VHH binders against q9xw16. Designs and how they scored, part 85

Target 1, 132 residues: q9xw16
Amino acid sequence: MSGWNAYIDTMTAAAPSIKRCAIVGAADGSVWARTEADNVFKASEEELKTFVALFNDVTQVPAKGADIEGVHYVVPRTEESLIFGKKENTGFFAVKTKSAVLIAVYEGPNEVAAQVRKAVESMQTYLNNAGY
Key: E = the ipSAE of ESMFold2; O = the ipSAE of OpenDDE; V2 = 0.75 times the mean of E and O plus 0.25 times the DockQ between their complexes.

## First folded at step 6 (VHH)

Design s59 (framework vhh_6fv0_2; at its last look DockQ between E and O 0.04; V2 from the best seeds 0.00; counts 0 for: pae E 7.8 > 2, placed apart)
Fold by OpenDDE, look of step 8:
Structure s59 (fold): chain B 132 residues (1-132), chain A 119 residues (1-119)
Amino acid sequence: as target 1 above (132 residues)
Amino acid sequence: QVQLQESGGGLVQPGGSLRLSCAASGFTFSDYWMYWVRQAPEKGLEWVSIINTGGGSTYYKDSVKGRFTVSRDNAKNTLYLQMNSLKPEDAAQYYCAKGDLPPYGSDYRGQGTQVTVSS
């Protein structure tokens, strides 16, 4: 297992509401690591390519929403390196590092979102500081 | 109050070994992943090893794989890092960190223990 699996496990451990998680290349959406087994992150390469491109202009994303794993999410707002979406009792947080995008899909009440965000942003900070 | 206290560092020659310890208190140690991280002069903080709650899963930075072994004793609230075949590039201040988050930001670390590798 690559060290990237540790990052996935770290995020999922930090936020139990995370159902699926992936670390992908910011440039092309290539999958570096993802949850597997019972919680396989299912986004296609094409989808991920499109998704990571959203970070090129996050200001337009709220108007369009975002698709992850074939599911369309409403995006209430964005930040320069943060896209998050909601759909019923599910949602996602995606954060961009220097070279990667971290994506966490979660399930639960809205209250769990804070923990998910904290998890992915912490990893974001770590990876940025590490040069990734 | 979360407290982490690292120990076991020192000066060794290349190829030597050290065993670091981290005493944890102020939280339920067994509920959390734990990290070893290090910071060398003029370098940023980097993770070295990760261990899950039960110790059944361990992760290592590529550069230390095969040389370092992380373990834990939950009954003693202690984290360990066995460092073998030490290299000059391993010289750094080593910290243990609580593993509910990556070892940055709101993560807790101790004062660290200095590892020096020199002939």
Scores: ipSAE 0.308, ipTM 0.671, lowest interface PAE 1.7, mean pLDDT 92
Fold by ESMFold2-Fast, scan of step 6:
Structure s59 (fold): chain B 132 residues (1-132), chain A 119 residues (1-119)
Amino acid sequence: as target 1 above (132 residues)
Amino acid sequence: QVQLQESGGGLVQPGGSLRLSCAASGFTFSDYWMYWVRQAPEKGLEWVSIINTGGGSTYYKDSVKGRFTVSRDNAKNTLYLQMNSLKPEDAAQYYCAKGDLPPYGSDYRGQGTQVTVSS
């Protein structure tokens, strides 16, 4: 494990509706830190490699959707450095920084999603300013 | 006790090269991500490069990308930083750090190794 665990803890404290999350390398999807134990983020290395490659052209993602932890999410739309998806009561937000991709899986209605997005985007800004 | 001993620094002219080493002991080196961080005069600590446990994933601050290469030898418990095309702005005390905390801060050990670039 890496010192990146402190960022995971900060993000989950800011948005308690985050069930699982991870920080992975933007180039290869290598896990830098993730939630563990009872709420382990269980995406495989191959799945994460595929997922981070989606940021090479986010405009293609709504047509295909995205897979995280073996779950296929509908991606209704994307923004420049943001992919978000939904499946029933579950969803995710993923944002790309210079060197990393932050992925947060949450559970709850649309009101909860707004808080999760804010937490993820705040961390994105922090890491970009720190040179990551 | 965690021990990290940096070496390989020195005085070099702009455009020159240096190879830094970090000898690790007191922990299972192969279980940890490792970092190179530096502190220039009158500046705060900044991370320079990050390497994962197996050495297959490496990351660099934009200002050193393409010039610096981090690597590790888990059998020797040693971390390396190959620095090419050195610039005056690279002059700093260089430290290696174990990946238990964010790349900058109090997680690094040892006295570091000084890199000076002639101006």
Scores: ipSAE 0.006, ipTM 0.156, lowest interface PAE 10.8, mean pLDDT 81
Fold by ESMFold2, look of step 8:
Structure s59 (fold): chain B 132 residues (1-132), chain A 119 residues (1-119)
Amino acid sequence: as target 1 above (132 residues)
Amino acid sequence: QVQLQESGGGLVQPGGSLRLSCAASGFTFSDYWMYWVRQAPEKGLEWVSIINTGGGSTYYKDSVKGRFTVSRDNAKNTLYLQMNSLKPEDAAQYYCAKGDLPPYGSDYRGQGTQVTVSS
């Protein structure tokens, strides 16, 4: 097991409602690691480049929503380094670190969203402290 | 240079217990999440347990939850795995692994310690 994939495992262990997640480069959306096997995170390179660019001005994201894995999400809330997307019984949290964007797609009712947010923000803090 | 040394494996009967240790050197141990992973014969590596930098958060694969306990002693640069109620399915080479943040992926784990569970 290698370093970046271990952090994918850490986030999915911390929040079991996470179905797919990825760590991508903040500048270009390049995939550093992602869930694999039966839960492959399947966003295209072009889609990820567009997605990470949303963090250049998060204030405009609620008006237009966000697309990931070919799914369009309503974005009811953003913060300086966080985008929350929602669609029916699924959602995502994405957070930006110095060098990366962490994306976690979960399934389940809104009651589990706090667990998912805590998992990605804990990893955000860890990566930022490590210089990423 | 990162060094990880696992110990504490052995032969036990089903239902028995073992305590694994991982001695770490060559990096600031307390800055990193640490992992236990295992590899059974003719199978890939699978994670078993995860512990954050301070030890306040621990996570377990479902098949070991309630039976295994991960802990760390940051003053001694040592990671532990207490394994109780061992099953034949737990037999594997066990490795500790250091979390790391390379842009292009690198493997950081020790040589492993063998756990054998026989009837």
Scores: ipSAE 0.029, ipTM 0.427, lowest interface PAE 7.8, mean pLDDT 85
ESMFold2 (binder alone), look of step 8: mean pLDDT 82; pTM 0.838

Design s6 (framework vhh_6fv0_2)
Fold by ESMFold2-Fast, scan of step 6:
Structure s6 (fold): chain B 132 residues (1-132), chain A 119 residues (1-119)
Amino acid sequence: as target 1 above (132 residues)
Amino acid sequence: QVQLQESGGGLVQPGGSLRLSCAASGFTFSDYWMYWVRQAPEKGLEWVSTINTGGGSTYYKDSVKGRFTVSRDNAKNTLYLQMNSLKPEDAAQYYCAKGTLPPYGSDYRGQGTQVTVSS
């Protein structure tokens, strides 16, 4: 939906350390919007379908990790609507709303990670309040 | 203090039109993306439309594309939603909202304006 690009723009403006991000359907991982061009979010439809299914039972995720953009991330722990991971100098935060999953990939130290988490959780709240 | 006051709702027949307004105060209106959201009876809040700071970029829920037009007048601190070809499924309480994630929240929405579509 072309209107979803505005939320991508809002999220990346809120946390400039986000390198790539996407909003995908919670049921099927279909891409609603993502960063493009030099910041293109490169996950395949198959990978995203697998990834959003992780939210059906987040307790299994730390044992196996998570794959985003062909990169396997270590997931140290999960919360009911939050999966996050780290691999070397990169990391991600993914949060689930009623209808969507927000995924943000970032690079940098722990201070940067805190800013990214705040941005995705703020957007999660916004979308839940908007009925998504 | 941030305030958003919606108006322009009412009862129309299917196929009718309404123009909603949102008067903003307590912040620099021209610095923020603005949104229209709606809530039908016994439903959650649903995103309808987005407009950027200058009004040059607009975005819409698929089911309202071609029927609704969002616009803004930064000199008057006012956001608008022109609704044409209204359908029964458009009946809802309509709210405007600020684009900045923090401090965006229910505390900064007005009471909304009611849209009813009935013959």
Scores: ipSAE 0.005, ipTM 0.158, lowest interface PAE 11.3, mean pLDDT 81

Design s60 (framework vhh_6fv0_2)
Fold by ESMFold2-Fast, scan of step 6:
Structure s60 (fold): chain B 132 residues (1-132), chain A 119 residues (1-119)
Amino acid sequence: as target 1 above (132 residues)
Amino acid sequence: QVQLQESGGGLVQPGGSLRLSCAASGFTFSDYWMYWVRQAPEKGLEWVSLINTGGGSTYYKDSVKGRFTVSRDNAKNTLYLQMNSLKPEDAAQYYCAKGDLPPYGSDYRGQGTQVTVSS
């Protein structure tokens, strides 16, 4: 859907430290939109299906971590609708809405992580209010 | 009701300049980020520029950085896009949009203003 690409553009503009991101279906991990070309988000359908299922019980995630784009991230803690992870200078934030999961992979120090988190949480709020 | 009215488009030669305006009504303009988006023939919608509520923070698509400048006048409920050094690839229908993180193409988007760049 071309409409969903606008959300990708909006998040990337709001937090330039986002390197790759995607919006996927919460039920099945199907890709609705993702970054393309040189910044293509390279998760498989199988990996995304596994990843969105983590939101069924986020309390178990810190014990095992999470895999995105074939990279294993340490997940220090979770919140009800938020999973975030770190791997050296790379990290991610993933938030669940009613129908979607937003995933943003960023690079940079902890100071830029706050901007990325704000961008994905703002989008989460907007999509929930829009019925997604 | 939310209304957006774009103007200022036209025909220019490569290297020329245009200033687009967007008159907003039906909402508290100063409470929202605003966007400029464009659509060229046979291409999808792409965002061009964002501006925050006060006008102090601006963001641009890489292909227009250094050439386009977005600004706003909250007292007049008007958004502007100054377009310099126009290229043939900038030819498109230009739209403004209310920036509370919506998708482009909602019913509150205006009809747009056409920019044509030809020698």
Scores: ipSAE 0.006, ipTM 0.199, lowest interface PAE 10.3, mean pLDDT 82

Design s61 (framework vhh_6fv0_2)
Fold by ESMFold2-Fast, scan of step 6:
Formats: C-alpha cells, structure tokens, sequence
Structure s61 (fold): chain B 132 residues (1-132), chain A 119 residues (1-119)
C-alpha cells in the first residue's frame, strides 16, 4: 500500500539499521505497508494476527517470547504500548497506536537499538496525533 | 449513522480533469483520516489516496502520484480529489472511505461516483 509507505520510509531514514519493517492494523494484523524488494518483511497474515493480539495483555509476553517472520525472539520486558525482543545479532521494536502496530526488525549491536526505538516511538507519536 | 456522499464524476477524454467531492456526516470528520478508493468493472477495490486528520499529510498510489491531489475542508466536512491528466486505466467507480480500517477494507464507504475516460 503506497500511501502508508511514506511512514515506512520515514522510519528507515531515521534509523538505517532497520532491516525490515511494517505497519499493520491493531485489530487484525492486516498489512497497511511494509518494506519491499530486497528488504521485504516476510510475516504471514496468521503470524501478524497472532502478534498484534499480544498487545491485549503485554504482561504475558516475556514468559513466552514473540514470533516475527518465523523467528522466535526473547522478550525481556514490555511496556503498555511497546514490545521489544532480541535474537543474537537481531532485534525488533513494536509499538501500538490506537489503530496500528508498527514493527521494525533491525540488525546490529545494542548501540543501534536506541536509534531504532526512537524512530518507532517518533512514528507512534505522529500516527497518534493524526488520529490513529 | 455514518453517511458519505460522493459527487463530481463524469465522462472525460484522456488527458482531461475531474474534481471529486465527498460530503461526510454522522461522525466527527476532523477526527479521522479519509481515503479515496476505486473499483473498475470486474476488479477488486483498490486504494488511491489517503489524507490525515488535518490535511497536512497526503499519500498516493504510485500510478496516480503527480496527477491526483487529495485535500479536505474540515469546516465543511468535505473531502476532495482533484484528478488531472486522466488515463483510460483511471476509469472506475470512486468511493470515499472513513479511515478506521485499511483503505480497501472500509465498511463506511459511500455510494460512489462514476469516472469514465474515453477516447
């Protein structure tokens, strides 16, 4: 969906360590936009539906982890609207707005994680201010 | 009781222009993103354009980018689509949609307005 791609482009420009990302519907995990071509975000509809449902009770997530693109991530802790995970040299940040969930998968050491988090939270604020 | 009423469609020659309007009622228009979606005969709904609540951020399907301009007037509860340099492939029923779901999945689309492009 090209309209929502402007948000994808904004996040990846703010944090170049983001390898793949997507914006999905909070209610159903439907894809609004995702990175394409060499950076295609490879999550199935079923996986995304399961993933967004984690935001219904984030306190349960650290005990079981989270799956994105068929990869199981350890989730050290969560906040009300934030889930993040790690798997070796990869990680993700996912934030929920009223209507959307933003997911960014990155590669690199812990030093880049703060940059990715800031980019995702900035977009979360932008979408919330836009009524989403 | 969400109501959306599209208008402004018609028959134009390739390269022509049309301005579509959508009058919204039954909800707080200024609180929602709005979308234009279209459906050609025997095709599914496809997303065309999106505009944020204040109108400062606009987004377009690649094939219409540079030719179409979406705008809104929150004081009048009205959404617009200015269509320039129309092509035969733009011929479709055009709908506005309340932006609470993916554009092509909205249950709150209006009745639509027909755009025909003929040589």
Amino acid sequence: as target 1 above (132 residues)
Amino acid sequence: QVQLQESGGGLVQPGGSLRLSCAASGFTFSDYWMYWVRQAPEKGLEWVSAINTGGGSTYYKDSVKGRFTVSRDNAKNTLYLQMNSLKPEDAAQYYCAKGDLPPYGSDYRGQGTQVTVSS
Scores: ipSAE 0.006, ipTM 0.193, lowest interface PAE 12.3, mean pLDDT 81

Design s62 (framework vhh_6fv0_2)
Fold by ESMFold2-Fast, scan of step 6:
Structure s62 (fold): chain B 132 residues (1-132), chain A 119 residues (1-119)
Amino acid sequence: as target 1 above (132 residues)
Amino acid sequence: QVQLQESGGGLVQPGGSLRLSCAASGFTFSDYWMYWVRQAPEKGLEWVSSINTGGGSTYYKDSVKGRFTVSRDNAKNTLYLQMNSLKPEDAAQYYCAKGDLPPYGSDYRGQGTQVTVSS
């Protein structure tokens, strides 16, 4: 929404291996911006509401995993503001700011995952400093 | 050179116990989260357990909760997995892995140690 598409563009430019991404409200999972067209982020409103609620207690996530775009990911660990997972050649990083959750889905090996993590964490820092 | 060496696997009867060890070298062991992953014949890699840098936070796959316990000794650069009440479904090659990324496809895991469960 409200100019948030520029941040989607910034993240995808920083890590071209991001296949799809979104910025959603931390309280309700409402979509503020997402990749579109051939790279459309397809998570439902119900799935996103469930997903952002995982940040209320990240310590419970590794036991059950996480679902994004109908894909179940194994989550081997979490940090206070970070949930990430892997399934075969696809994975995701999700970070929480004061008001938002940033989700990036990527494909590729661990070297690619490291670049994607840096891109989303850089944006997380920027948005937190901007008061979001 | 990062090295991880697993040991402690073997053949055990259902309901039995094994203790796996992973000896680490070539990096500052206490700075990294550690993981146990397994691969059963003709199946993909499966995450089993995670432990944080200090050992105070542990996580488990739902099917092993209450039966497996992960621990670490940072003074000895060693990771452990205590496996109790073993089931036939637990038979697999077990690997340890280091790092902040998901361990699937990681070059940081060792050669593994085989666990066989049969009567």
Scores: ipSAE 0.043, ipTM 0.481, lowest interface PAE 7.0, mean pLDDT 85

Design s63 (framework vhh_6fv0_2)
Fold by ESMFold2-Fast, scan of step 6:
Structure s63 (fold): chain B 132 residues (1-132), chain A 119 residues (1-119)
Amino acid sequence: as target 1 above (132 residues)
Amino acid sequence: QVQLQESGGGLVQPGGSLRLSCAASGFTFSDYWMYWVRQAPEKGLEWVSMINTGGGSTYYKDSVKGRFTVSRDNAKNTLYLQMNSLKPEDAAQYYCAKGDLPPYGSDYRGQGTQVTVSS
């Protein structure tokens, strides 16, 4: 297990509706930590490299959507350091810090989404303040 | 250099309690989240609990929820883990860690404090 799995565990404890998540390098999409076993985060290195590059200009993302784990998500809007998407009863939140991108895939209705967003944004704030 | 000194481990019977302490120095303790991790014999490192800068938000591994309580005293630069209803599966070397460092970092790999649960 990598050291960064402690942060994965913290986020999933705060929002149990997170089905899969990962922490990846903001510059290259390299995986630092991800959920394992039956809930393994399955995005390829090349897909993640493409995904983190979306943060270079988030204004283009709603027109194109985003791909995670081979699934195409509709992105209704973005914020400077936040991309989120929806597909049926699943969705994701991805936030960029100075050095990392946190990606959480969840299942459930909009009420569940609010809990996931809060967990991911709390970790984003913590990591930014810690210098990551 | 970050210094973390764990204490409070020992031998306890199943159902018993222990309180672990972690004395921190070399950084501004109140500026960082802190966490506890453990490593059982022949197992990997396992995250146990995490606490925010002010102590108002705490998080736990599912298997320890309701039994363990993490807390901190920023005036004393000390992190605590109160462990109740200890089970044999809780036997491990326990380490505290500064939240901005991976658990496998060099500063994390100190001696820790050993918890043994046996009749």
Scores: ipSAE 0.007, ipTM 0.223, lowest interface PAE 9.1, mean pLDDT 81

Design s64 (framework vhh_6fv0_2)
Fold by ESMFold2-Fast, scan of step 6:
Structure s64 (fold): chain B 132 residues (1-132), chain A 119 residues (1-119)
Amino acid sequence: as target 1 above (132 residues)
Amino acid sequence: QVQLQESGGGLVQPGGSLRLSCAASGFTFSDYWMYWVRQAPEKGLEWVSTINTGGGSTWYKDSVKGRFTVSRDNAKNTLYLQMNSLKPEDAAQYYCAKGDLPPYGSDYRGQGTQVTVSS
C-alpha cells in the first residue's frame, strides 16, 4: 500500500534536489510508486512503456535522446543499466534493476546532479541485491 | 517465515522520549535495509525513517530530523528508533518494515507499537 513509497521518500531525503521521481516496472513501465501532490511525477503510462524499452539497448539512446514528462532530454552518453539526460536547468538519472527502473528528475548545477546520481545508484544496488 | 515484533511504545508527555525496538527473525537481517513507518488515527501510513544494511546511512522525514535517531544491531537482529522531544503530532502506531517490499504496496510490517503523547 505504502510499500514502494518508502523508497521514494528515502531517495528524496538522500538528495533534496530531486524534484520528482518514480519506481516503475522494467518490463512494462507500470508505476509502482512516484512522488505526489506538488511534486507529482507526470509521465503517462505510454511514455513510461517507451522509456523502459530504452534499456533494451542503452547504446542507441544518445542518438535519439529520451522523453520524460513530455520533455525531451539530450542524453550525452549511457553507462551499464544507466541513462542520464540534461535539458537546460533540469536533468534526470534513470537506472535499471532486475525488475524495476528508478527515475529521478532534478534541477540544479552539476554538484547536485552528483548527489542525485549517488542516491539513485545506491538504491539500484540495494534493490538488485534484494532480488528486484 | 519473516517475523517483525515492535516494542517500546507508551504514553509520554510532550518533550519526552521513548526508544522503540523491532526484533526481526526469519530472514538474514543484515542483508536488508529497514525502515520505520507510522499511522496516526486519522491518517494513512507515513514513512518516518530508513537505515541501510550496515547502519552507516540513515534518512528521516523532515518533521522528525534532529529529534529521532534510527539505529540497528545486526548481531541481535534488532532495529531501534530513539525518539526525543516528542510532540503530540508524533502520536501514532509505529511499525518496522523489511526493505524489500513487494510491488503495489504489499507490506511486510510487524504488528506495531502504540505511541501516545499527552495533549
Scores: ipSAE 0.023, ipTM 0.454, lowest interface PAE 7.8, mean pLDDT 83

Design s65 (framework vhh_6fv0_2)
Fold by ESMFold2-Fast, scan of step 6:
Structure s65 (fold): chain B 132 residues (1-132), chain A 119 residues (1-119)
Amino acid sequence: as target 1 above (132 residues)
Amino acid sequence: QVQLQESGGGLVQPGGSLRLSCAASGFTFSDYWMYWVRQAPEKGLEWVSTINTGGGSTFYKDSVKGRFTVSRDNAKNTLYLQMNSLKPEDAAQYYCAKGDLPPYGSDYRGQGTQVTVSS
């Protein structure tokens, strides 16, 4: 096991609407941990490298949107360390820490989005405090 | 240097209970999230439970919800896992871990404590 899988499990336990998620390196998009089996997070190495680079200037993202697992999401706005997107009944929240980017893909209406955001932001805070 | 020492494992009948302890040293225990992971024979490590710094937020693997309770005593630098209604599928080596695991997935090291559930 990778020890990082414990954080994936913690986030999915906190927000059951999360369908797939991953923790990746902020510098290169390398996967540290991701959901597997029936809930495998399917983003390619190339896509993740492109995605984490969006955090270099989040103000550009709403004009272009973001791609995760080959799905193009509309990004209505960003915050300094947060990118979120919507496409019909699906969405994602991605947050950057010092060394990592956490990505959670969920399914459901806007009402469940708040739970997913809270779960990823709680983990972001923990990892930043731990030096990651 | 970080040291974690698990104890409290043993042999129980299905439906029995055990309380695991993890004594921590070498770091400021109260500053870190802690978690329990387990490894059954011929299987990979799997996450069981997580507890935040103050003990107010706890999270559990679906299969143990309602049966296991994680807690901590920051004054004693000790993490606990109360296991009730144990099932044969809970049999495994149990390990505690400090929350800030190294990047790129180093496996947890330590002796752990063995839990056996037999009919």
Scores: ipSAE 0.007, ipTM 0.256, lowest interface PAE 11.1, mean pLDDT 81

Design s66 (framework vhh_6fv0_2)
Fold by ESMFold2-Fast, scan of step 6:
Structure s66 (fold): chain B 132 residues (1-132), chain A 119 residues (1-119)
Amino acid sequence: as target 1 above (132 residues)
Amino acid sequence: QVQLQESGGGLVQPGGSLRLSCAASGFTFSDYWMYWVRQAPEKGLEWVSTINTGGGSTYYADSVKGRFTVSRDNAKNTLYLQMNSLKPEDAAQYYCAKGDLPPYGSDYRGQGTQVTVSS
């Protein structure tokens, strides 16, 4: 297993409402780790390259939305290092660190979104402090 | 360089207990999250537990939750895994791992310590 799989496992243990997640390179969208098997994160390399490029200018994202796993999400707003989106009962949180982007897809009501956001932001803080 | 040395494994009967230790050197132990992972011969690597830098936040795989307790002693550069109510399915080589894992899948693990649970 890659060493990065332990980060995926930690994040999903912290927020069980995460359906699928991945850690990808901020520069190119290359997958470092992702959920596998029954919970496989199935975004293509081309889609991930496009997605991580959104962090180069987050101000453009609310106007056009974002695509993850072939699903188009409405992005209500962005913060400097955070993009989040919604489509009906599904949503995602994506955060950028120095060298990585963490993406977590969840399913459920808005009440569980806060748990997912906290898990993703906690991992973001840890990775930034570790130099990633 | 990073060195991780696991110990404390052995043979126990189902329902028994073991305490694993991981002695760390070559880095500032208190600055890193630490992980326990295990590998059974037929299953591949499975994450077991995570502990944050201060030891105040711990996380567990569903299969071990309530039975295993991870802890750390930053003054001694040592990570622990207290394993209670051991089951045959817990039999595996156990490894500790440093939390600042390199990108693209390089692994940091020690040599491991073997846990056998006999029926």
Scores: ipSAE 0.007, ipTM 0.379, lowest interface PAE 9.1, mean pLDDT 83

Design s67 (framework vhh_6fv0_2)
Fold by ESMFold2-Fast, scan of step 6:
Structure s67 (fold): chain B 132 residues (1-132), chain A 119 residues (1-119)
Amino acid sequence: as target 1 above (132 residues)
Amino acid sequence: QVQLQESGGGLVQPGGSLRLSCAASGFTFSDYWMHWVRQAPEKGLEWVSTINTGGGSTYYKDSVKGRFTVSRDNAKNTLYLQMNSLKPEDAAQYYCAKGDLPPYGSDYRGQGTQVTVSS
């Protein structure tokens, strides 16, 4: 798993407002890599399985919202292969690649959200080009 | 054809130093962020360091901060990693990588250069 941790490390270095991050399997939500220690990504395997299933039809998500780490986020809208949500000063961006879902939880104002989104979408493009 | 060629590895005792180089060709080197990653036997690839296009922004894995310094010479299309105070845990095959994120499963990564730390 340390190989996939290189993506987590690069992502968090590029966008310092990311507090917690994970790369999970798109089919089952199995964890490939996640932030640990003081910034541990705490979502259960069961929660992640439910979360990745949302990508089967992203258009349904704004009506229900999304749960990450036991926190319910309002999802204002979705794009193809992108789900994002907000709760006060906290938010997340999640993107789907061919075989993975990348989830980044951040804290901060709207200015940092744009930076986090750019980092997440850059990673999505790179992983897709690498065959993942 | 994108080519990356690492060099500068070798055997060093704990506390020693090595300077790695990566010669890049086949692309506009100055347009890309560059990375150093490493892989120890029976382990996955581990990110070590990142440098932006101009060399003014650098990022490091926590365990190498203060010991390793990444730099680049865009006129020579060369990336460097200065490694000081080497530890046994730093022993690995070191690779350079092109792009915004390390390329996994890609020909961008060269053959690498072996770093061994032993007494």
Scores: ipSAE 0.005, ipTM 0.204, lowest interface PAE 10.3, mean pLDDT 81

Design s68 (framework vhh_6fv0_2)
Fold by ESMFold2-Fast, scan of step 6:
Structure s68 (fold): chain B 132 residues (1-132), chain A 119 residues (1-119)
Amino acid sequence: as target 1 above (132 residues)
Amino acid sequence: QVQLQESGGGLVQPGGSLRLSCAASGFTFSDFWMYWVRQAPEKGLEWVSTINTGGGSTYYKDSVKGRFTVSRDNAKNTLYLQMNSLKPEDAAQYYCAKGDLPPYGSDYRGQGTQVTVSS
């Protein structure tokens, strides 16, 4: 256990509709922690490096969409430190902190999405306040 | 220098109760989420519970829900785990952990406190 796994466990306990999630380095996309076993987060190191670079200019993302685990998501809009996307019955929320990017992939309707967003943003606030 | 000191473990019979404490020093305790993790013999580390900075939000491993309660006293820089209805599978070394664990995997745990559940 890397220690960062406790953050993964906390997020999934707060929003059980999260199917897979990860905490990665904001500079390089290196995996600090991720869901494992039946819920393994499968994004490659190269895909994650590309994904975290999207936070360098989030205004470009809605025109291109975003790829996570080889799946292309439509990104309807972004906020300064938030990218979210939809693909049929699945979606994701990704938030950037000073040193990390948190990515949560979920399944379900808009009500489920709101719970996932709240969990991810709560963790973002905590990590920023802790200096990460 | 961050220090975490666990206490309160012991030997209990199945169905018994224990209250674990973790005394924290060397950092502003009220600024950090805190965790309880455990390690049973021949098993890996296992997350047990999380508590936020103010103590108003708590999270638990499914197998301990309804039996364990995490709490904190920010004035005393102390974290607690009340364990009720203890089962043999709860036997483990219990550790508290600071929430801002570094990504490099430095040792974040205290020495731990041993919980043994036997007839």
Scores: ipSAE 0.052, ipTM 0.495, lowest interface PAE 6.6, mean pLDDT 84

